# Designs tried in a protein design chat: miniprotein binders against b1l550. Part 129

Target 1, 279 residues: b1l550
Amino acid sequence: MRLPEELLERARDIHSEAPSHRIKLDRVGSFGLKVPVEFKGFLLLAEADVWVSLPEGRRGVDLSRQVEAIYELSNPPKDPFSLCREAAISLLEKLNYADSSGVSIRFDAPLQDGESLKYYGVEISSIASDEIINKIRVEILGMTACPCTAELIRAYKSSEIAATHTQRSLGILEVSTKAEHPDPDKLASIIERAMSSPLRTYTKRPDEGGLVIRSLSNARLAEDVVREMIHLFLEEFGHLPEDTHILAAVRSMESVHMHDIYAERSFSLDEIRKEISSH
Key: E = the ipSAE of ESMFold2; O = the ipSAE of OpenDDE; V2 = 0.75 times the mean of E and O plus 0.25 times the DockQ between their complexes.

## First folded at step 11 (miniprotein)

Design mb11 (at its last look DockQ between E and O 0.73; V2 from the best seeds 0.00; counts 0 for: pae E 1.7 > 1.5)
Fold by ESMFold2, look of step 11:
Structure mb11 (fold): chain B 279 residues (1-279), chain A 99 residues (1-99)
Amino acid sequence: as target 1 above (279 residues)
Amino acid sequence: SEEELERLADEFRELAERLGYDEIEVTREGNRFTVEAERNGVRIRITVTRDGEEIRITVEIEKDGRRIRFLYVITSPEKLEKILKEIERIIRMFFEYRE
């Protein structure tokens, strides 16, 4: 059922009124929208949030215009990074009373893994005001092998048994920059290369044995996984603006413990370069 | 590689023409060029700077006293075509042209 358009002339525009309490709001929006995206030839259903700031003198936000901004850009489905950046700018243009706008988009990114797929988590955002700030968070599972236990077992009976505990570890890279979003596959690759070995969807026994041997020969402390992630990030993305902010972290689900190990470092590019060059 | 910067300047001039802008100015200062255009109170300014193998593209759009500025840093040529199409879509949001 559609109501007559003529009612718009008689009804108050509640959203454009002044509020009884003149307080600016930082984020007013529509959260949990379903949006189709195209990523590397895959059509994915993503989850999006959209918002704008609300000045002290405006009572409400026209929420239908927020949904319109991202919905119009998402049909036909397109690259989620372009969609995110374009929608943030569109929101600011459509809702010209706002000082800022924001969009976030979340999806699981497919990776080819033999004749199957594996997935890693991606969340992107764009926040627009007089500039645009783009953020990407990538999370991917890998395998880590403990070097301390490996050394202890090696010393036992002169290393007749090559062993240590191995476990899944969640690697995290989060990048906030004024440049366009970094390629998520490159971020995922950095995380996997910092681990002792990548995880596979499916492995036959000879290949599984090789994977385990590789992880044992590349045993790493969680602290060193984070350090390696930072090193590899700087090699790949050192060209980004100097005020680019990064969080690198790993959460290791230790197979011999009831608890997890966590390590992280946050830094800007200019900060970490000064730290490295001083040593 | 040097001629690629000049080809890129032509691409942005042609982009502004496709969008219906008729007040288009292109200026060059060493490793940088700027394309400026205005139509019906919407001003755009695209600055392209080459720093070694990097190409930095800054887009500034001004409408009704508000300015927004965004940046691309291209180190690989496969990204360029998609970025140019994105820039055109963004600029099209703000302008009114003959059609």
Scores: ipSAE 0.628, ipTM 0.848, lowest interface PAE 1.7, mean pLDDT 86
Fold by OpenDDE base, look of step 11:
Structure mb11 (fold): chain B 279 residues (1-279), chain A 99 residues (1-99)
Amino acid sequence: as target 1 above (279 residues)
Amino acid sequence: SEEELERLADEFRELAERLGYDEIEVTREGNRFTVEAERNGVRIRITVTRDGEEIRITVEIEKDGRRIRFLYVITSPEKLEKILKEIERIIRMFFEYRE
């Protein structure tokens, strides 16, 4: 049932009324929208959040207009980065009472693995005000081998390849920058290269053996992985603005313990360069 | 190269023209050029700076007393066309949403 449009003239605009309490809200919007995006030749259904700030003198946000803003830009489907940036700006223009806006888009990104596919998690965000800040978070699983146990076993029984316990580890890179979003594939690659070995969706027996041997020969602590991620990040993305903020983290699901090992470093490009130069 | 900056300046001038700007000012200072234009209360300032192998494009849009700034850092020429199209779309939005 659709109500007659004439009723709109009789009804109060509830959203434009003064609130009972004059308090500004930072974010008001729709969360859990589904929007199509084009990514690396794939059409993906992504989850999206859209929001704007609400001034103290306005009761509510025009939520329908928010949804409309991202819908207009997502049809036909486009790359999620452009969609995110354009939508954030569009929200500010369409909802002129807002001094800030934001868009977040989440999906699993396909990653080629030989004849098969693996994936990494990605969340793309843009926050617009007088400036636009772009944020990207990439999460991908890899494998780590423990160097401590390897050393113990080597000491006990001399072998060319020391046995050690291995585990699945989640690597995380989160980047916030005034520049455009960094390439998520490159970020995922950095994470994988920082670990002992990548994971494979499909392995033949010889390949599996090789993967494990590689891992054992490249044993790394969780701390090592984070440091390597940072190092590789600087090599690849050192051109980003100095005020770019990075979170590098790893969660190792340790196979010999019931708990996980976690390591992280948060930094700006400026800060980390100063730190490295001081040594 | 100096020729590359000049080409970029021309591209942004043309972009402004496509957007209906008639008074376009292009200024160059060393490795930086600026394109400025105003139409129907929408003012744009696009600054391009070449720093080594990197090109930085800063876009400022001002409308009704509000200013938005965003930045692109280009390390590959292949990305330039895509960015130009995006900038054009973004600026165009400011003309469409005049409520």
Scores: ipSAE 0.717, ipTM 0.895, lowest interface PAE 0.7, mean pLDDT 91
ESMFold2 (binder alone), look of step 11: mean pLDDT 74; pTM 0.731

Design mb12 (at its last look DockQ between E and O 0.83; V2 from the best seeds 0.00; counts 0 for: pae E 1.8 > 1.5)
Fold by OpenDDE base, look of step 11:
Structure mb12 (fold): chain B 279 residues (1-279), chain A 99 residues (1-99)
Amino acid sequence: as target 1 above (279 residues)
Amino acid sequence: SEEELERLADEFRELAERLGYDEIEVTREGNRFTVEIERNGVRIRITVTRDGEEIRITVEIEKDGRRIRFLYVITSPEKLEKILKEIERIIEMFLEYRE
């Protein structure tokens, strides 16, 4: 049932009223929206959050306008990066009382694995104010082989390829920059290359054997993986602004323990370059 | 190359013309050029700087006392085309809302 428009004219604009308590809010918006995006030739249904700041003198945010802003930009479906940046800016323009806005878009990104598909998790965000900050988080699973156990087994049984335990590990790269979002496929590739081996969706027996052998020959601690991620990141994305912030992390689901091993480093590009140059 | 910067300047000029901006000022200073346009109280400044193989584009939009700045780092022609289209869309958003 649609209310008559005449009734709407008589109704108070509750959102524009002064609040009982004059307090600014940092984020007010709609979370868990579903928006279509185009990513590498795939049409995906992504989850989206949209928000703006609310000044102390305004009771509520016009949530309808927020939702409208992102859906207007989502038709026709476009790449999630452009959508994110444009939507953040649009929110500020449409909601003129807001001094800041934000958009977050989440989806599983398809990644070609031979004739099959694997995937990585992506969260793309843009925060707009007097400047725009773009954030991307990539999560992808890989495999690590333990070098410590390998050394023990090698010492016990002389073999060219020492057996060791292997486990699934989650690699994480989070990048915040004033530039546009870095390429998520490149980020995912960095994570995979930093591990002992990538995971495969489909393997034939010879391929599986080869994958395991490769992992054994490239055994890495969780600490090694993080350091390698940072190294590879600098090689690929060293052109980003110096104030770009990065989180590199790995969670190793250790197969011989009931608990996980976690390692991380948070840094800015300028900070890490100074650190590396000092050695 | 200097020729590439000139081409970019021309592209931005053409963009400004398409957007109906009457006053386009292009300033070139070494490896940097700036395009400034103003229409209906919206002021837009686009700064393009070439640093080696990279092109940095900074867009500043001023409207109703608000300023928004955003940056692109371009490393390929394909990316440049995409970003130019995005900038165009963003500028259009600011222009349409006043209408």
Scores: ipSAE 0.571, ipTM 0.816, lowest interface PAE 1.0, mean pLDDT 88
Fold by ESMFold2, look of step 11:
Structure mb12 (fold): chain B 279 residues (1-279), chain A 99 residues (1-99)
Amino acid sequence: as target 1 above (279 residues)
Amino acid sequence: SEEELERLADEFRELAERLGYDEIEVTREGNRFTVEIERNGVRIRITVTRDGEEIRITVEIEKDGRRIRFLYVITSPEKLEKILKEIERIIEMFLEYRE
């Protein structure tokens, strides 16, 4: 049943009133929205959050306008990065009392893996005010092989056989920039190339052996993986604005330990360039 | 190249005409051009700079005292076409029906 529209004229507009406590809010929004997106020919169901700032003089947010802003842009489905940036701008246009808006979109990105697919995690956001700041976080699993154990085994009985424990490691790149979102596939590639070997959805026996042998040939500490991720990132994305911020991290789920190993570095492009050039 | 920049300026002029803008001004300053367009109290300024093979596009939109500025840094022709379509959609977003 739809209520008589004339009642809207008689009812108080609660949202536009001043609140009893005049306190600005940083984020007021609708979280956990399901939106369709198109990524590399795949139609995916993504999860989105939308929000705006709320000035101290306004009691509530026009929540229907928030939801409208992203859903109007999501049908027909389109590229999630364009959707994210466009929706953040649309929120500021539709809710002119806000001094900032934000949109985040999360999905699992498909990646070709031989005859099958594998997936990596993507979360993007766009924060709009007098400028727009775009953030992307990519998480992908790879394989690492421990160089310390490899050396111990090599030295044991003067063996020529190199062996070590291997494990899944989660690589993370997070980029915050004034330019448009970096390509997530390139970020995922950087992470995988920094690892000892990529993980596969499945392998046949000769390929499985080759994968393990490859990882042993590229045995790396978690610290070295992070350093390699940074090196590769600079090669691919050194053109981004100098105040672009990056987090590079690895969480290694060590197969012979009860605990994980973690390494990370945060930096801006101008900071890391000065650091490297000083050596 | 200068030829690439001239082609891009023409594309923005055509885009503005397609959207019904009637106040279009293009200004050139060496490796940079600026397109200024206005309609119904909305002012939009698009600055395009070539820096080698890199194209930087800054879009500034002003409406009702609010100004928003955003940036694209483009290194491939394929990406440029997608970004131009995104800019078109954003610019259309700020047009209002006059009644």
Scores: ipSAE 0.626, ipTM 0.849, lowest interface PAE 1.8, mean pLDDT 86
ESMFold2 (binder alone), look of step 11: mean pLDDT 71; pTM 0.697

Design mb13 (at its last look DockQ between E and O 0.68; V2 from the best seeds 0.00; counts 0 for: pae E 1.52 > 1.5)
Fold by OpenDDE base, look of step 11:
Structure mb13 (fold): chain B 279 residues (1-279), chain A 100 residues (1-100)
Amino acid sequence: as target 1 above (279 residues)
Amino acid sequence: SEEELERLADEFRELAERLGYDEIEVTREGNRFTVEAERNGVRIRITVTRDGEEIRITVEIEKDGRRIRFLYVLTSPEKLEKILKEIERIIRMFLKERLE
C-alpha cells in the first residue's frame, strides 16, 4: 500500500527537526545494502554500507536519499572502485547538511587458478569531506611452512628436503590513500608471493606434491611473511603518496597448536622509507 | 615530458568545454599545469603535475562554499580515459546533470 503523496504536506518533517539532544553524529546510514558491481568481467552482488555525518541541529538523516544515491550510480553496474568514490562524493552533494560521507563495498573477488577459480576478500571504502580518502582491504589465504621445525628435522635426519608442519595462513593488506584505490589483484599477488606457497582450488596429485615441496623449500615464519609483504608492496606501490597508510598482517592457523600466530605492521610510506634507509 | 603535461592539460580543458564551461583558464607554473573554470557556481580546478615517473592529477570542486579534493596517480596512458570519464561524472553531479 502506498499512502497518498498529499499526506506529506500535512506531516512534519521529522528528520529536519531539532533533536532532543544537540549532538553531532559521525556516521548515520544504511548498512547491508546489496549492489551489483562489475569486476574483471564478472557481475557480482556486493554488500554495501553508506553513511553521512549528522549535524547537531538535525534530528535525522534522509536515509532514502542515501540509498537512492548509490543505486543511481549502480545502474548500469560499474567497477566497484569508481562506484565507491562517486557514491561518497554524491552523498555529500545530495545531503548538503553533512560534512562527511562514507561508502564501503565488500565482495569476494574471483581469481583465476588454472582452469578453476579461487578468490580473495575485498573491502573497498571511500570517505569524503574536504578531501577523499580511499581505503582497500584485501584478504587471501595461502600456505606457510615452518622453518624452525624444518631445521630440527634436518638436524635429526639428513634430508635434502626437510619435512615440517604446514598450515593455512590468512594474509591481509589494508591501504588508505588519497589516491585512487590500489589494484586488488596486485595486492593479492603480493600476499601470495610473500607466503611459502599459494593455495590451489584444484590439484592433481603430482601438482599437490609439487606445491608442498615448494612450501618446504620456501619455509617462512609469520614474521617473514609480513616483512616480505611490506617489501613487495614498496616495490609495487612506492609511487603512492607518502602519507599513504598501510597495514600488513598475517594470521597463521598453526597446525601444531590450538591457537593462531599473528603478526602485523602498521606504517605510512614515509615512515617505512625512513626506517629502511636508516640501515 | 613537458609536452605530455601540456597534452593532459588540453584534455582537461576540453573536458571543461564539454561540461559547458566557457571561461577556462590554463596556467603553467614550472612542471605544473592548472585548468580552472567556473560555471553556475561550480568552480573546478584540475592540476597536473609530474612526480618522478608518475603524473599526479588533483581535482578540486567548489560549490556553495564547500570544496572537495581528490587525487589520481597516472601510471599508464591507458588509465587516462577512465579517469577523465570519472571526473566528468563527478563534476556533472555538482552541475546537477546526468551523464547518459
Scores: ipSAE 0.686, ipTM 0.878, lowest interface PAE 0.8, mean pLDDT 92
Fold by ESMFold2, look of step 11:
Structure mb13 (fold): chain B 279 residues (1-279), chain A 100 residues (1-100)
Amino acid sequence: as target 1 above (279 residues)
Amino acid sequence: SEEELERLADEFRELAERLGYDEIEVTREGNRFTVEAERNGVRIRITVTRDGEEIRITVEIEKDGRRIRFLYVLTSPEKLEKILKEIERIIRMFLKERLE
């Protein structure tokens, strides 16, 4: 059912009025939108949030204009990173009463895995004001092998058995920068290479054995996975602005424990370079 | 290289021309150039700086007292076309007559 459009000319414009309490708001918007995106030839259904700031003197936000902004840019479906940055800027331009705007987009990114596919988690955001801040969070599962247990087993039976517990570990890289969003595949690759071995969608027996052997040959503490993630990140993305902020983390679902192990480090590029050069 | 910066300056001059800008100012200072223009109250300034193998592109757009600045770091020449297209789309947002 569609109401007559001419009612808009007669109705009071509630959202442009002053509120009873003149308090500015940081984020007012539409959350949980479904937006089509194109990523590496795949058409994906992503989840998006859009918002703007609301000054103290304005009662409400033009919500339809917010939703319209991102849907206009998503037709036809396009790269989610360009969509995120362009939508954030579009919101700020379209809603000129706002001092800032924001867009977040979440999707599972496909990744070639031999003849199969696997997926990793991606969440991106762009916050626009007098500048734009772009953030990307990548999460991907890998395999870790415990070096402490490996050493105990070696001591028990010399080096006859190369064995230790292995488990799934979730690696996390989160990057906030003034430059455009980093390539998510490179971030996922950094996380996987920091692990003892990657996880596969499926393996046949010889390949499964090979993954386990690789994991045993590259046993790592969760702490050292995080350190390796940082090392590899600096190799790939040392060119980003010095005030770029990174979170590197691992949550290991330890197969011999009732609980998870967690390690993390937050840093700026400037901060970590000073730390490394001091040693 | 000096020739690479000259080609980039031509690319951004042509971008401004495609957007309908006239009297485009291009200034060059060593490893840095700036493209400046104004049309219909929309001012643009695109600054390109070579720092080693990296090229940093800063875009500033100003309309009605609002100014936004954003950055690209070009580490390989293959990404240039995508960056140029994104910059063009963003500037066109500011050049629009209607927003609804």
Scores: ipSAE 0.670, ipTM 0.866, lowest interface PAE 1.5, mean pLDDT 87
ESMFold2 (binder alone), look of step 11: mean pLDDT 79; pTM 0.795

Design mb14 (at its last look DockQ between E and O 0.78; V2 from the best seeds 0.00; counts 0 for: pae E 1.504 > 1.5)
Fold by OpenDDE base, look of step 11:
Structure mb14 (fold): chain B 279 residues (1-279), chain A 99 residues (1-99)
Amino acid sequence: as target 1 above (279 residues)
Amino acid sequence: SEEELERLADEFRELVERLGYDEIEVTREGNRFTVEAERNGVRIRITVTRDGEEIRITVEIEKDGRRIRFLYVITSPEKLEKILKEIERIIRFFLEERE
């Protein structure tokens, strides 16, 4: 049932009223929207969050306008990076009472693995105010082999390739920058290259054996993986603004323990360059 | 190359012209050029700077006392074309709400 438009003219605009308590809110919006995006030739249904700030003198946000803003820009489907940036700016312009806006888009990104597909998790965000900050978070699973156990086994039984325990590890790169979003495939590649070996969706027996041998040959602590991620990141993305902020992290699901090992480093590009140059 | 910067300046000038700006000022200072224009109270400033192999594009839009700034780092021609289109769309958001 649609209410007659005439009735709308008689209704108070509740959203524009003064609130009972004059308090600014940082984020008010719609979370868990579904929006189509085009990514590397795939049409994906992504999850999206949209929000704006609310001034102290306004009771509520016009939520319908927020939803409209992102869907107008999502038809036809476009790349999620452009969608995110444009939507954030559009929201800020359309809701002129807001001093800031934000958009977040989440999906599983397809990644080619031979004749099959694997994937990584991605969250793309943009926050607009007097400037725009773009954020991207990439999560991908890989494999790590423990160098400590390898050394113990080597000491016990001389072998060219020492056996060790292996485990699945989650690598995380989160980048916040005033520039456009970094390429998520490159970020995922950095994470995979930083681990002992990538995971494969499909392996034949010889391939599986080779993958494990490779992992054993590249045994790495969780700490090693994080450091390698940072190193590789600097090589690939050193051109980003110096105030770009990065979180590099690994969660290793240790196979010999019931708990996970976690390592992380948060840094800006300027900070980490100074740190490395000091050695 | 100087020729490349000039081409970029022309592309941004043309972009601003397509957006209906009549008074466009283009200034060049060494490896940097700036395109400035105003239409219906929407002021835009696009600064392009060559830094080695990279091109940095800073866009500033001012409307009704609000200013927004955003940055692109261009490393390929394909990326440049995409970004030009995006900038055009963004500026249109500010212009359309006044019509």
Scores: ipSAE 0.619, ipTM 0.859, lowest interface PAE 0.9, mean pLDDT 91
Fold by ESMFold2, look of step 11:
Structure mb14 (fold): chain B 279 residues (1-279), chain A 99 residues (1-99)
Amino acid sequence: as target 1 above (279 residues)
Amino acid sequence: SEEELERLADEFRELVERLGYDEIEVTREGNRFTVEAERNGVRIRITVTRDGEEIRITVEIEKDGRRIRFLYVITSPEKLEKILKEIERIIRFFLEERE
């Protein structure tokens, strides 16, 4: 049923009233929206959240305006990073009673893997107020090989036979910056290059052997994978604002243990540069 | 180079003109330029610095006493066209009438 438009002239505007209790709210929004995005030639179905702050003097959020920012911008499908930044700013302008707005977008990003595809996790957000803070989190699986076991076997066996345990490891890079979102493929590449070897969706036996040999040649502790991720990140993204914040982490599903190994480091560009220059 | 910066300044002037701004002030200083304009109560200030292949763009928009600022740091000049379109769309949000 569609109600007559003239009722708008008679009905109270509930949302613009003052609430019984004058308490500011930090995030009031619509969560779990389905939005189409275009990423590197692929059309993907992403999940999005949108929100605004609500001042102590306003009872509710305008429903139609709250979702307009992302729905208007998502058709036709476009780059999720532009969508995220534009929607956050549009929200803040459209809901001018709010002091801040936010948008998050989550999707699985395709990555070419030889003759097939693999996927890595991406979550981005943009928070708008007097400034825009852009955040991206990338997660991708790789392979690690234990250097301690490799050294023990080398010392026990002839040097012509190399062996160690290998396992799947999840690499994580999370970046929060005032500049536009970093390219997720570059972040994924940093993670993979820091590991002993990439994981593949499909290999033939000669290629599988090559991956294992590469892993043995690049055996690394989880701690050193994180250190390498940081080094590679600084090389690629050292130009970002000095107050940019990064988290680099690895969770390794150790093949000879019943439990996972975890290592992480969080830092700002200011902080890490001072740390490195002191040594 | 000076010629490259001048061409970049012309692109931003054209962007602001497409948005309907009339009295556009462009100020140049070394490797930096600033575009300032106001229309329908929406004041903008776009500051662009070019250092080699790095292009730093700061956009400030002021409307109804509210000020918002956002930043791009482009190290791949081929991305410039996409960023210009994004900036144009963002400023247009502020120029459109609220209901």
Scores: ipSAE 0.674, ipTM 0.892, lowest interface PAE 1.5, mean pLDDT 86
ESMFold2 (binder alone), look of step 11: mean pLDDT 81; pTM 0.823

Design mb15 (at its last look DockQ between E and O 0.95; V2 from the best seeds 0.00; counts 0 for: pae E 1.9 > 1.5)
Fold by OpenDDE base, look of step 11:
Structure mb15 (fold): chain B 279 residues (1-279), chain A 99 residues (1-99)
Amino acid sequence: as target 1 above (279 residues)
Amino acid sequence: SEEELERLADEFRELAERLGYDEIEVTREGNRFTVEAERNGVRIRITVEVDGKTIRITVEIEKDGRRIRFEYRIDSPEKLEKILKEIERIIRMFLEYRE
């Protein structure tokens, strides 16, 4: 049932009224929207959050206008990076009472693995005010082999390749920058290269054996993985603004323990360069 | 190269022209140029700096007393084309939207 438009003229605009308590809100919006995006030749249904700030003198946000803003931009489907940036700006323009806006888009990104597919998690965000900050978070699983156990076994039984326990590890790179979003495939590649070996969706027996041997040959602590991620990141993305903020982290699902090992470093590009140069 | 910078300047001038700007000022300073224009209360300032193979693009849009700034760093021609289209779309949004 649709109400007659004439009734709308009689109704109070609740959203524009003064609130009972004059308090600014940082984020008001719609979370869990589904929007189509085009990514690497795939048409994906992504989850999206949209929000704006609300001034102290306004009771509510025009939520319908927010939803409209992102869907107008999502038809036809486009790359999620452009969608995110354009939507954030559009929100700020269309909701002029807001001093800030934000968009977040989440999906599983396909990654070619031989004749099969693997994937990584990605969250793309843009926050707009007097400036725009773009944020991307990439999560991908890999494999780590423990160097400590390897050394123990080597000491016990001399072998060229020492056996050790292996586990699945989640690598995380989160980047916030005033430039455009970094390439998520490159970020995922950095994470995989920082681990002992990548995971494979499909392996034949010889391939599986080779993968494990490779892992054993590249045994790394969780700490090693994070440091390697940072190193590789600097090589690939050192051209980003110096005030770019990075979170590099790994969660190792240790196979010999019931708990996980976690390591992280948060830094800006300028900070980490100074740190490395000091050694 | 100087020729490349001139080509870029022309591209951004043309972008402003496509958007209906008629008073476009292009200022060059070394490896950087700035395109400035105003139409219907929407003022744009686009600064492009070429450093080696990297092109830094800064876009500033002013409308109704509000200012928004955003930046791109381009390292490929394909990416440049994409970003130009995006910038055009963004500025068009400001030009077309009226309360």
Scores: ipSAE 0.659, ipTM 0.879, lowest interface PAE 0.8, mean pLDDT 91
Fold by ESMFold2, look of step 11:
Structure mb15 (fold): chain B 279 residues (1-279), chain A 99 residues (1-99)
Amino acid sequence: as target 1 above (279 residues)
Amino acid sequence: SEEELERLADEFRELAERLGYDEIEVTREGNRFTVEAERNGVRIRITVEVDGKTIRITVEIEKDGRRIRFEYRIDSPEKLEKILKEIERIIRMFLEYRE
């Protein structure tokens, strides 16, 4: 049943009233929306959060207008990065009482893996006020090989055995910048190249042997994986604004231990350049 | 790069023309140019700077005393076309929204 629209003339507009307590709110929004996006030819159902600020003199947010803003931009489905940035700006224009807005979008990104597919995690956000701040986080699994055990085995009675323990490691790159979101595939590639070897969805025995040989030949400490991520990031994305902030991290699920190890470094581009140039 | 900068300036002038701007001012200083225009109370200022392989684009939109600024840093021609379309869509939001 639909109620008569003529009631709008008699009913109070609760949202436009002043609240009993005049306190500004930083984030008021709709969380857990499902929106269609197009990523590299795939139609995906992404999870989105939208919000705006609420001034102290306004009782409520027009929640239907928030939801409308992102859904009208998602039809037809389009690139999630453009959707994220455009929706954040649209929220400010559409909800003119707000002084800031935000959108986050979360999905699993498909990635070619030979004749098959694999995936990595992506979370993006755009926060708009008098400027736009764009953030992207990518997470992808790779393989690491322990150099400490490799060296011990090599030193064992001058053995020529090339062996060590290998494990899955989760690499993380998070970038916050005033420029547009970096390409997620390039971030994922940086993480994989920093590892001892990439993971594959499918391998035949010769291919599996190749992955293991690669990982043994490229054994790395978790600390050095993070350092390599930073090095590769600077080569690829050194053109971003100097105040761009990055987090590089790895969580290694050590196959010979009951616990994980973790390494991370956060920095701005201007900070890390100064650090590197001092050596 | 001088020929590239002039072609790029024409591209942004044409973007403003497609949005219905009539009074479009383009000024150039070395490796950068600015496009300024105003229509229906919506003022835009697009600054483009070419530095080697990188193109920096800064967009400022002002309407009803509110100003918003955002930027792009691109390193390939493929990205430029998509970003130009995004900029055009964003500016059109301000031109078409009347409250």
Scores: ipSAE 0.618, ipTM 0.867, lowest interface PAE 1.9, mean pLDDT 88
ESMFold2 (binder alone), look of step 11: mean pLDDT 81; pTM 0.824

